VH-VL binders against NAD kinase (nadK). Designs and how they scored, part 44

Target 1, 268 residues: NAD kinase (nadK), of Syntrophomonas wolfei subsp. wolfei (q0aze0)
Amino acid sequence: MKIILVNNRFKENTEKKAQEIAGQLSALNVEVIIDNGLDEPYAGTVDFIMVLGGDGTMLRAARRYGQRAIPVLGVNMGTVGFLSNIEINELAEYLPLILREEYSLEARMMLEVAVFQQQSLLTRVFCLNELLLRSNSPRMLSFALEISGQKLEPYRGDGLIVSTTTGSTAYSLSAGGPIADPQLDAFIVTPVASHIINKRPLVVSPEREISLHLLEEREAIIGIDGQIKMDFGAENRVLIKRAPHPLLMVNLKAKPFFTSIDRSLQRQ

## First folded at step 1 (VH-VL)

Design x6 (framework fv_ixekizumab)
Fold by ESMFold2-Fast, scan of step 1:
Structure x6 (fold): chain C 268 residues (1-268), chain A 121 residues (1-121), chain B 112 residues (1-112)
Amino acid sequence: as target 1 above (268 residues)
Amino acid sequence: QVQLVQSGAEVKKPGSSVKVSCKASGGTFSSYAIHWVRQAPGQGLEWMGVIIPIFGTADYNQRFKGRVTITADESTSTAYMELSSLRSEDTAVYYCARDRGYSYGYEFDYWGQGTLVTVSS
Amino acid sequence: DIVMTQTPLSLSVTPGQPASISCRSSQSLLHSEGKTYLHWYLQKPGQSPQLLIYEVSNRFSGVPDRFSGSGSGTDFTLKISRVEAEDVGVYYCMQSIQLPYTFGQGTKLEIK
C-alpha cells in the first residue's frame, strides 16, 4: 500500500505528526509520500491520501489529487472543520480499518474552472468549494452571466460566487447563499453583497455550464477556494463546469453536517 | 450583533511605529472591507485606507506617502493598521470601520470604538 | 480629490425645532449605474461616528424618522424635523464614489 500524507510544513505540530505517522506506517510495510505543499503533486500511483490539518489543507489536497479517484481522509489536528472525518487522537483506532480498506466513500462534486483570453486557455484548475469573482476597487463590476447558453440580464455589483454544495458553508454563506446538503450535486450561484442589483442566489443543475466575463474594463479578481488569486479583466472569460471526477471522501464514522454548521453559526 | 473592537491607547516617541488592531465579531469577517479613519484632536475625519481581507488587497490615501500599511488575518478576524515614522501631528484617534461589501465603495455601517495614539517626546 | 464642503459649520437649535445641514461636493457623486454615493454620519461627544443616512436618502437601521436626507449631483441636505437632546454632536457627509474617500469639515449641532 502507498499513501500520501498531506500536511502544512509551516505548522510545526502537523509536520512533526506527519513524520510520526509515516514512521508507524513504514513499520507496517506501507510506503509513505509526504506532501507539504511546497513541491509539485506526487505524480505516481497511490492507494490512499491522508490529509493532516484543517479545511484549508483538505482544499489543497482536493485541488492536487481530487481528480484521481483515490480515497481521501481528512484527519483534524485541532480546530473542528467541515471536511475532516476523524480526529488525530482517533487515528490509531481507525488505522486497521484504513489498511484493510474497511470504510465507505462519499462523493463530493468539484468544479472545473477554465480561464481564457482571446479564446486561448490561460489556466485550468479544479476546486472543491468555489470560484469568487469580485471587484478590487470602489467601482462596481458590470458583468455577464451565461448559464448553458442562456444569457441573463447583466449583473452590476461587487461580484459573484459559483459554489459546489460542499462550498455552501464557505464564501457563499458569507455572501448570503443557502446552506446546502453536501449529498446534493448542484451549483450555487450567489451574488456578492450589493444594493445595485436585486438578484437572488440560484441553485442550478450540475450539468449546466456557467460562463462569466466583464462588460466593461474594471479591476477584478478571480479567487479559487480562497487560496488562488488571479487578475481578471474585460479580455478574460471564465468557464465553469462539473469536474470529470468527484472527490472521494473516506467515511469512517458518521459526521453530523447540520449540527456541525449549527454550532459553527452560534460561535460566530 | 456586529462589533469591531480595537486595541488600547498607545503613547509613542517620534520616529517610531504603531500597530493598531481591529477585531470583528458578530458577522463574517471575510465578507466585508475594513477601512481606517483617523481624527486629530478637535479636527475632522480623515480616510487612511482600506483592506479586503479575503485577498489582502489594500488601497491607501497617498497623503500618508507609503508609511501606512493595512493587513488582515482572517483566522483571527482581525485587521491591522501600522503607521511608521510617527510625528507629533499623527496624534489622533484611529478608527476602523466596516464597508458592507467584498469590494469597498459603500457606506461605513459599523465603527470600532477608536484607539488614541499619542506621539510625544 | 473630491472636496466636500458643509454649511453651516455650527448651529444652535432650540429643542423641538428643525435643523438643516448642507453638503456640497466639488464634482458629481452620481455613478453611471444610477447610484449616488453620499452618506451622513453623526459623532456624539466622546463616541465613534455612527451611520445615519446612506446613498443620499436611506435611513440606517435604528435611525429615527425625524432624520431625512435629500439631494442630487453635487448638492445634498440632511434635515432633522425636530431636534432632541440626543442629536447633539458633529455631523459629517462623506463621498465613496472615488478614492480617497473624503469627508466634509463637520457641522456641530448644539441645543440652546
Scores: ipSAE 0.005, ipTM 0.413, lowest interface PAE 12.6, mean pLDDT 85

Design x7 (framework fv_ixekizumab)
Fold by ESMFold2-Fast, scan of step 1:
Structure x7 (fold): chain C 268 residues (1-268), chain A 121 residues (1-121), chain B 112 residues (1-112)
Amino acid sequence: as target 1 above (268 residues)
Amino acid sequence: QVQLVQSGAEVKKPGSSVKVSCKASGGTFSSYAIHWVRQAPGQGLEWMGVIIPIFGTADYNQRFKGRVTITADESTSTAYMELSSLRSEDTAVYYCAREGYDFWSGYPDYWGQGTLVTVSS
Amino acid sequence: DIVMTQTPLSLSVTPGQPASISCRSSQSLLHSEGKTYLHWYLQKPGQSPQLLIYEVSNRFSGVPDRFSGSGSGTDFTLKISRVEAEDVGVYYCMQSIQLPYTFGQGTKLEIK
């Protein structure tokens, strides 16, 4: 068996804990590769991915490895979040189940994002939560939205979010989007401070393709999962579609989504 | 399953134009780029241009200097390549090829069967 | 435009023996996103080109494991570990890092 341990070297002393866990796994004849975020993703084949940290570390792991159709387990290191399944102090209890492959998998859809300049591909990335298009200046954007070949009336405002259902509780929520059951597959298209009255969030089939481009030159950015940021101008276009593979999240114990979100909203 | 089916062979006079079609089946037509590549008898492959239907724009190899036009009709999942002011040197097999926007794509993966265009008096 | 140069231009191989084809690009095919946009195609006699290997070393669906690709930057190699009769045709390398897409001249593989 070969496992990748994903951690953030610079957060919460997780590197020390990753080394400790790697030693325990090696004693059980498990080959361990540590990904602390500084190097390129591991290119070889692996059987399991264990993420040590909070939601941010899980989002990075999903971008790096989510398309490989490999089980991914989130292990919480004491931070609050929605993407972890067990806590670090529970790992010893669940490790035998992991090694015997005695767990269920929850499929979470991902987005594939292709950014072009003219006809040239600049970058291809995928993400678990959302793509955000936003103005990077006080001026509002004017932009075109096309859904599966259907051209909508131009949008005017501060931007747009294209989200997965997993991302419904992230930036889309802050922009007035709905809370979605993560068991559903859908795109949620949420306007950011739209200047046009009655521009509503849209919930569309995950089989739709969504394209965006600016109608006027403005200072804008594209954001991916709140972690990747890139400049976006009138010569750029973005195409968003369902990623080929969902993230396969490991369930070792029940996750109370609705009670967790209710509690978080009361704290806000 | 993806398949590209092209129109049949054409024989044209110098100075005329030809329009070749490429009909896609299987998968979402608008999410693909459709490339056109030609091959003169006994020669290698030459890239002519591309259309990305969802953007409504095409880009061309400058060698064809205003003679080539690539269009797409999303309602019929069909791309077209029109080459005008034909010369005998334009005698070639013309291929369409699909490039997807999927995570593993960045390369034309499926090709049409080819259309022989013969330019002779 | 990026120039793609293949060597050799023709190759005759005894069945069961290995074959190797080289491809050199006039500039690096490594994109800033970390991918290398170098691909290999086979055109069998009377047929359309078919994809063999994408992004340097990945075999396309249905391609036998006797085909392998390697290389980085500007220098790339396609290897066939044991040539079979069905491998006859013209092999092309191609870059797709920028427009226009460009192909090598082609390498014709024949059986002795």
Scores: ipSAE 0.006, ipTM 0.410, lowest interface PAE 14.2, mean pLDDT 84

Design x9 (framework fv_ixekizumab)
Fold by ESMFold2-Fast, scan of step 1:
Structure x9 (fold): chain C 268 residues (1-268), chain A 124 residues (1-124), chain B 112 residues (1-112)
Amino acid sequence: as target 1 above (268 residues)
Amino acid sequence: QVQLVQSGAEVKKPGSSVKVSCKASGGTFSSYAIHWVRQAPGQGLEWMGVIIPIFGTADYNQRFKGRVTITADESTSTAYMELSSLRSEDTAVYYCARDTHYYDSSGYSYFDYWGQGTLVTVSS
Amino acid sequence: DIVMTQTPLSLSVTPGQPASISCRSSQSLLHSEGKTYLHWYLQKPGQSPQLLIYEVSNRFSGVPDRFSGSGSGTDFTLKISRVEAEDVGVYYCMQSIQLPYTFGQGTKLEIK
């Protein structure tokens, strides 16, 4: 068995813990690859991915490895989050189940984001939570939204979020979007500070293709999962669609989504 | 082993532009941020800007106010820094440096490897 | 912009003696993720800068253990326990918590 341990390079305690766990796994005849975010993703085949950290580390792991159809387990390092399944202190208890492949998988849809300049593809990235289009200046944006070739009336405001259901509790929630059951497959399209009074969040089929472009030259950015930023100008177009593969999240113990979000919202 | 190899020294007249290259080998070029830092003779280090080649996006030190452009060519693993409207005070050694920031990580980190430097002399 | 201030600007040290260089930032370099983005570089005469210490106290690959870094928040120190001839050059601290990255003025270390 070959496992990738993903940790956050900005947190020294998680790097040391990753080395300890790697040693323990190697003693059990498991080959371990450590991904601390410094290098490119491991290109070889692996059987399992273990993510040590919070939601941010899981988002990075999903972008790097989510399209490979490999089981991914989130192991919480003490940070409150929605994407981990077990705590670090429980790892030893659950490790025999992992090695025997005795767990269930929960599929979480991902976005495929393609950025074009005119007809030329500039880049293609995947994400688990959302794409954010936003102004990078005090000036509001004017932009066009098309859903499966249907042109909507122009948007005016600070931006727009295109989210997965997993991302419904991230930026989309802050912008007034709905809380969605992450087991549903859907895109959530949430305006950010729209100047047009009746622009509402939309919930659309994940088989839809969503495209965005600016109607006026403005300073804007595209944000991915709140972690990657790209410049976006009037010569650019972005196409968003369902990624070919969902992220396969490992379930070793029940983690009730609705009670977790309810408690989080009470704390504000 | 990562190496950054820069283009050779140049002598330019005031008002012209210069384009310095930085070719990377021994690592993945597209995925790491490449920064440009200059050093005037006998002076300290000044950060100019950065590019993440896979996205083609660049950020600049505002002090160069539209005079600097940083680009990358993934096919040749080469980053470029072009500085226009040259003045005598632009005489400096220009360095490229690799940030440990992999393109999908949050935030920048530190420079692990530096190019050998390119001396640009601006004189009439 | 974050201003980085080094002291002293120059020092002359007898071989085998210790050396200490201070660096102060105009605001905290502690990131919300728990890392402090303060790094030390050495530029030997006629050479490019080279990384010595990253994130306050971590030695870069190949850097001798006579080099150590310490500090927190806005106040940082680079210490050389026993200065060798090959340590001659200009030492720079750098912050990378925000763009633009900024450097101290540099500290020139010379052998007596």
Scores: ipSAE 0.015, ipTM 0.513, lowest interface PAE 7.2, mean pLDDT 86

## First folded at step 2 (VH-VL)

Design c1 (from b11 with heavy chain E105K; framework fv_bermekimab)
Fold by OpenDDE, second read of step 3:
Structure c1 (fold): chain C 268 residues (1-268), chain A 123 residues (1-123), chain B 107 residues (1-107)
Amino acid sequence: as target 1 above (268 residues)
Amino acid sequence: QVQLVESGGGVVQPGRSLRLSCTASGFTFSSYGVHWVRQAPGKGLEWVAAISYDGSNKYYAESVKGRFTISRDNSKNILFLQMDSLRLEDTAVYYCAKDTLWFGKSPYGMDVWGQGTLVTFSS
Amino acid sequence: DIQMTQSPSSVSASVGDRVTITCRASQGISSWLAWYQQKPGKAPKLLIYAASSLQSGVPSRFSGSGSGSDFTLTISSLQPEDFATYYCQQANSFPLTFGGGTKVEHK
């Protein structure tokens, strides 16, 4: 068995823990790769990914490895979030189950985000939470939203969020989006400070494609999972669709999403 | 390992030119904006210049506009600062720094710094 | 240009103390503020970005708060390795600007 431990090098506690865990796993004849985010993602075949940290670390892990259909376990290290399954102090207890592959998997839809300049692809990213388009100035954006070839009325506002259901409890929520069942596959399109005061979020089928482009020369930014930022101008367009592969999140410990949501949200 | 290494600093006469280099390794250099930041002896930090990930946009502090030129060679993972018409007030340790954001043209944070290269003037 | 006013310029503290540093922008910068730590003879180190996001590897005793024009860096319990100079920096618009710095010294 080969496991990737994903942590944050700059968080000493996670690094230390990763090393400790790596030692323990090695003692059990498990091959371990530590990914602290500084190097390129490990390209070799692995059987399991363990994410040590909070939601941010999970998002990074998802972007790096999510397309590879590898089980991903979130191990919380004292932060509040939605994407961890067990606590670090529980790892020892569940380690035998991990090694025996006695766990369930929960498929979480990811976004495929393609950013173009004119006809040229600039970058393609798979992400777990959301894409954000926002103004980089105090001025509102004017942009076109198209869903599966259906062109909506021009949008004016500070920005727009296209989120997965997983991401519904992230920035989309703060912007007034609905809380979605993470087991549901859907896009959530949430306006950010629309000129139309009561403009409602859209819940969109994952079979559809969403495209965005600016209708005027204005400086804007696209953000992905709050960790990737890219300038976005009139010459750019973004195409969003369902990623071809979901993130396979390991479920060792049942977490009642809806019964615990209030507690989790209040602590954020 | 992610690192930036500056070079090219030294002692120079006022009015002369100097070219600083910063070599990046351990990350996808072409995906990030990069900055020059300087620090005069015993003083605070001063942003000098920035260049977008693809080199299409360049930004300068007013104090160096028209004199300094930032550039990059993504094929070689090198950042440059051409400093012309140097002045005594340009005395500083010059740091190159990686922008935190991918493909960003605007600043966000600088998460990786070199150790700096000193530029001084002959007295 | 956006001016960043940092206060205090220096603070004397002991290990275990709570240390608070403030930074005020001359205009609104939303949450585009970073905090750096610099030790003598060393390059600055990023601590906080986007006003309150802790950089990877930075101890949890560091925290940032604020939005708009007023920001705060807090060290909940000062450690020996935390004696250094701290800088705020606005990342809202060019030209980028730093605060004047705050030196945290031994009492």
Scores: ipSAE 0.000, ipTM 0.464, lowest interface PAE 15.7, mean pLDDT 90
Fold by ESMFold2-Fast, scan of step 2:
Structure c1 (fold): chain C 268 residues (1-268), chain A 123 residues (1-123), chain B 107 residues (1-107)
Amino acid sequence: as target 1 above (268 residues)
Amino acid sequence: QVQLVESGGGVVQPGRSLRLSCTASGFTFSSYGVHWVRQAPGKGLEWVAAISYDGSNKYYAESVKGRFTISRDNSKNILFLQMDSLRLEDTAVYYCAKDTLWFGKSPYGMDVWGQGTLVTFSS
Amino acid sequence: DIQMTQSPSSVSASVGDRVTITCRASQGISSWLAWYQQKPGKAPKLLIYAASSLQSGVPSRFSGSGSGSDFTLTISSLQPEDFATYYCQQANSFPLTFGGGTKVEHK
């Protein structure tokens, strides 16, 4: 069995803990590849991905490996989050089930984000939570939003978020978007500080294609899962659609999404 | 560098057919929606037809619907307008024009225009 | 079909004048309006799209405003090369429709 162990080298003693777990897995005849985010994603065939950390580490793992249809397990290292399934102190208990492939999988939709400069594709990125378009200066943006070829009224404001249902509890929530059941597939389109007072978040079919481009030359950026940032100008266009493969999340124990989110919101 | 060149206009008899062509150069033709717009002598602009960048969607003005057919050949960078059952009121300079947005599925504006080709009638 | 009514049909102006042209849609078109300039014997040239977005290479003396059904094109200080016919065009829905045109003439 070959497992990728994804960790965050910038989080306290996480790197050392990852090495420790890798040693334990190797003793059980499991080949381990460590991905601490510094190098290119591992290109070889693997059987399982174990993510050690919080939601941010899971987002990186999903971006790097989510399209390969490989089971991904989130292991919490002390930071409260929504994307982990077990705690680190439970790993030893559940490891036999992992090695025998005795678990269920939950599919989570991902976004495919294609960024163009003029007619040339600059980059194609997959993400689990959202794409954010935002102003990079005090000036508001003027931009066009198309949904499956339908032009909406121009948006004027600080930006826009296009989110998955998994991302509904991330930046979209902070901008006034709805909380969505992550088992549903949908895009959530949430305006950021719109100067048109009646612009509302939209929930649309995941079969829709969404595109964004600036109507005036402005300094703007595109942000992906809060981790990737790139400049966006009037010569750029972004196309967003459902990614070809969902992230396959490992379910070793029932994690009640609704009571977890309700408890989280009560403490805000 | 970027240009559209129309051809195929001429003198025709009422009820006959004519095929206009528009050749694109200096830009990636297959990335843009394109339009036919006409202008009768001494009159204003009238939009005639449009075709999406991939050719899957076609649109027509009511006055030409059922008589005109728009098509494109992305491998040759050519836009066509097949004009059947021509009428005296079809007399005009016919322009082809490119929409501003690449891979657009709806129109925004026409930023590149050809020089036009004249369609007129004998007698 | 959406009818575009343009006014005036002609305006007499001198170099340095402020010229305003109006365009009214028979129904709401949001901001999806373009403005074109056409000089005698030439093809039209796009000036403005999305009601107020200036096309690259077009002088800043041209500006567009409006939304919904009422729109204006303004030339803040008319230059000799600006004597031409101007057209509005709605891009909200097919079929696309043009206004009747406004001829900007000497004096």
Scores: ipSAE 0.600, ipTM 0.816, lowest interface PAE 2.1, mean pLDDT 90

Design c11 (from b11 with heavy chain T100Y; framework fv_bermekimab)
Fold by OpenDDE, second read of step 3:
Structure c11 (fold): chain C 268 residues (1-268), chain A 123 residues (1-123), chain B 107 residues (1-107)
Amino acid sequence: as target 1 above (268 residues)
Amino acid sequence: QVQLVESGGGVVQPGRSLRLSCTASGFTFSSYGVHWVRQAPGKGLEWVAAISYDGSNKYYAESVKGRFTISRDNSKNILFLQMDSLRLEDTAVYYCAKDYLWFGESPYGMDVWGQGTLVTFSS
Amino acid sequence: DIQMTQSPSSVSASVGDRVTITCRASQGISSWLAWYQQKPGKAPKLLIYAASSLQSGVPSRFSGSGSGSDFTLTISSLQPEDFATYYCQQANSFPLTFGGGTKVEHK
């Protein structure tokens, strides 16, 4: 068995723990690769990904490895979040199950985000939570939103979020989006400070495509999962689709999503 | 600078055909939808046709449907309007215009216009 | 087809005047409305798109408002170069349609 340990190099506690766990796994004849985000994603074949840390680390892991159809386990390091399955102090208990591959998987839809400069593809990213378009100035953005070629009303506001159902409890929620069942595949399109009063979020079929265009020559920013940032201007277009592969999240410990929402949200 | 230049207009007999051209420069032509809009002497503006950025979608006014054909050559930055079975009511200055949105499946509106080419009829 | 009714057909005004032009759509077109200015012998010029977005290079004395079916173009203080014909145009659905135009003339 070969396992990738994903941690955050900027959090010393996670680095230390990763090394410790790596030692333990090695003692069990498990090959371990530590990914602290410094280097390129490991390109070799692996059987399991263990994410040590909070939701941010999970999001990074998802972007780096999600398209590879590898089971990903979130191990919480004492942070508040929605994407961890077990606590770090529980790892020893569940490790035998991991090694025997006795766990269930939950498929979580990801976004495929493509950013263009004219007809040229600048970047394509798979992400677990959301794409954010926001103004880079105190002024509102004006942009065109199309869903499967359908023209929506010209949008004026600070920005727009296109989120997965997984991401519904992230920034989309803060912007007034609905909480979505993570087992549901859908896009959530949430306005950020729309000029139109009471502009409602949209729940969109994952079969549709979403495109965004600026209508003005104004500087904007694209944000992906709150971690990737890039400039977005009048000559750019973003196209959002359902990723071809979901993230395979490991479910070792049953977590009742709906009964835990209040607790999780109260901690935020 | 964005520029559109129409050509091909002139005097024609009813029932004949005429082909208008519009040469684009100063922008990525293949990224934008393009329109034909005409204006009869002393009259208002009338939308004629539009074509998507890649030419996959074409739209026509009812008044020209079946008679006019819009097309484009993105490799040459040229827009065309093939006008067949011309009628006296087709008398107008014909403008080509760039759509203000790019990569739209359907054009929205016109932000840059050419100076137009006149189509008139002889008796 | 969506009919665009523009009013008035003509307006006499003086330099410095506030000029208001209205455009009514036969059905809801959201904010997909553009305003154009045309001077004699010249091609139309885009002033406003998406009902209220000012085109780059257009003076701030021009403004657009409205949504749904009723729209307004306002020139806050008419300048000598503003005497022209103005057109509204809906971009909601094909066929694209223009209003009948409003000629702004010297009083």
Scores: ipSAE 0.027, ipTM 0.624, lowest interface PAE 4.3, mean pLDDT 91
Fold by ESMFold2-Fast, scan of step 2:
Structure c11 (fold): chain C 268 residues (1-268), chain A 123 residues (1-123), chain B 107 residues (1-107)
Amino acid sequence: as target 1 above (268 residues)
Amino acid sequence: QVQLVESGGGVVQPGRSLRLSCTASGFTFSSYGVHWVRQAPGKGLEWVAAISYDGSNKYYAESVKGRFTISRDNSKNILFLQMDSLRLEDTAVYYCAKDYLWFGESPYGMDVWGQGTLVTFSS
Amino acid sequence: DIQMTQSPSSVSASVGDRVTITCRASQGISSWLAWYQQKPGKAPKLLIYAASSLQSGVPSRFSGSGSGSDFTLTISSLQPEDFATYYCQQANSFPLTFGGGTKVEHK
């Protein structure tokens, strides 16, 4: 058995805990690879991924390893989030179940994002939550949205979010998008401060291809999972589709989504 | 540097066939949808056919459907229009044109045009 | 098919004049309209796409407006090189269709 431990290099407590866990696993004849985000993703075969940290660390792990169809467990290190399943102080209790592969998996769709400069591919990125297109100046954007080759009325406003159902509680929610059951596979398309009357969030089939490009030269950026930012201009185009593989999230402990989100929405 | 050059036009007899070619240079031909547009002497523009950047989708005007076939060879940067069962009303200058947007599934407008090749008929 | 009706068929104008050409679609085409300029014996030149987006290199005296079914091309101050025939073209759906053209000629 080979396990990757993904941690946050800026949190010394997390790094110390990763070493402790690695020692425990090695004592049980498990090979451990530590990924603190500084180097290239581990290229070899691996049986399990354990993410030590919050939602941000899970998003990074999903981008690095999510397409490999490997079980990923989120272990919370303090701040409770939506993507962790157990707390760090519960790990000892659940470790025997992990090693015996006695757990269920929840599949979460991911986005495949391809960004072009003219006809040249600049980058291809996978993400778990969303792509955000936004203006980075006081001027609103004018842009075209296509869904499976069908051109919609041009958008005028500050931007647009294309989200997975997992991402429905992230930036899409802040922009007025719906809360979606993560068990449902769909794209959620949420306008950001649209000046066109009746521009509403759209929920579309995950089999559709979505594309965006500017209709006027403006200063804009594309954001991915709130962690990657790229300049976006009139000579750029982005193509978004369902990623080939979902992220396989490990369920060791029942964590009811609707009760959790209801409690969260009652806070300011 | 960016250009399209048509060839293959000429004088033909009704009912015969003709193949037009359009050679692209100065841009990545395989990334763009391309069109054939014709113009009869003294008349307006008429869209004839289009082919997607990868050749997977082809579109035709009703007046030519079943008689004309559009195709492309991305390895040679050439667009073709095979014209079968030619009629007198097919008399026109034939232009090839590149769509504005790369990898487009939907058209936006044609920003690069060739000089045209004339197709006309003998009695 | 979507029919594009262009008016007027011709307009007589002098240098410095404001020229307005209209185009009407037989059904809604959103903003998916392009405008072209064609001089005698030459291929068409793209002026405007997406109803109002000015093509690179086209002078700012050219502007487009409209959405849905009614569209306008405006030349704010006609120059000698602007005497030509202008065409609208819908890019909403296949088959693509052009307007009949508007010839801008000397008074």
Scores: ipSAE 0.523, ipTM 0.797, lowest interface PAE 3.0, mean pLDDT 91

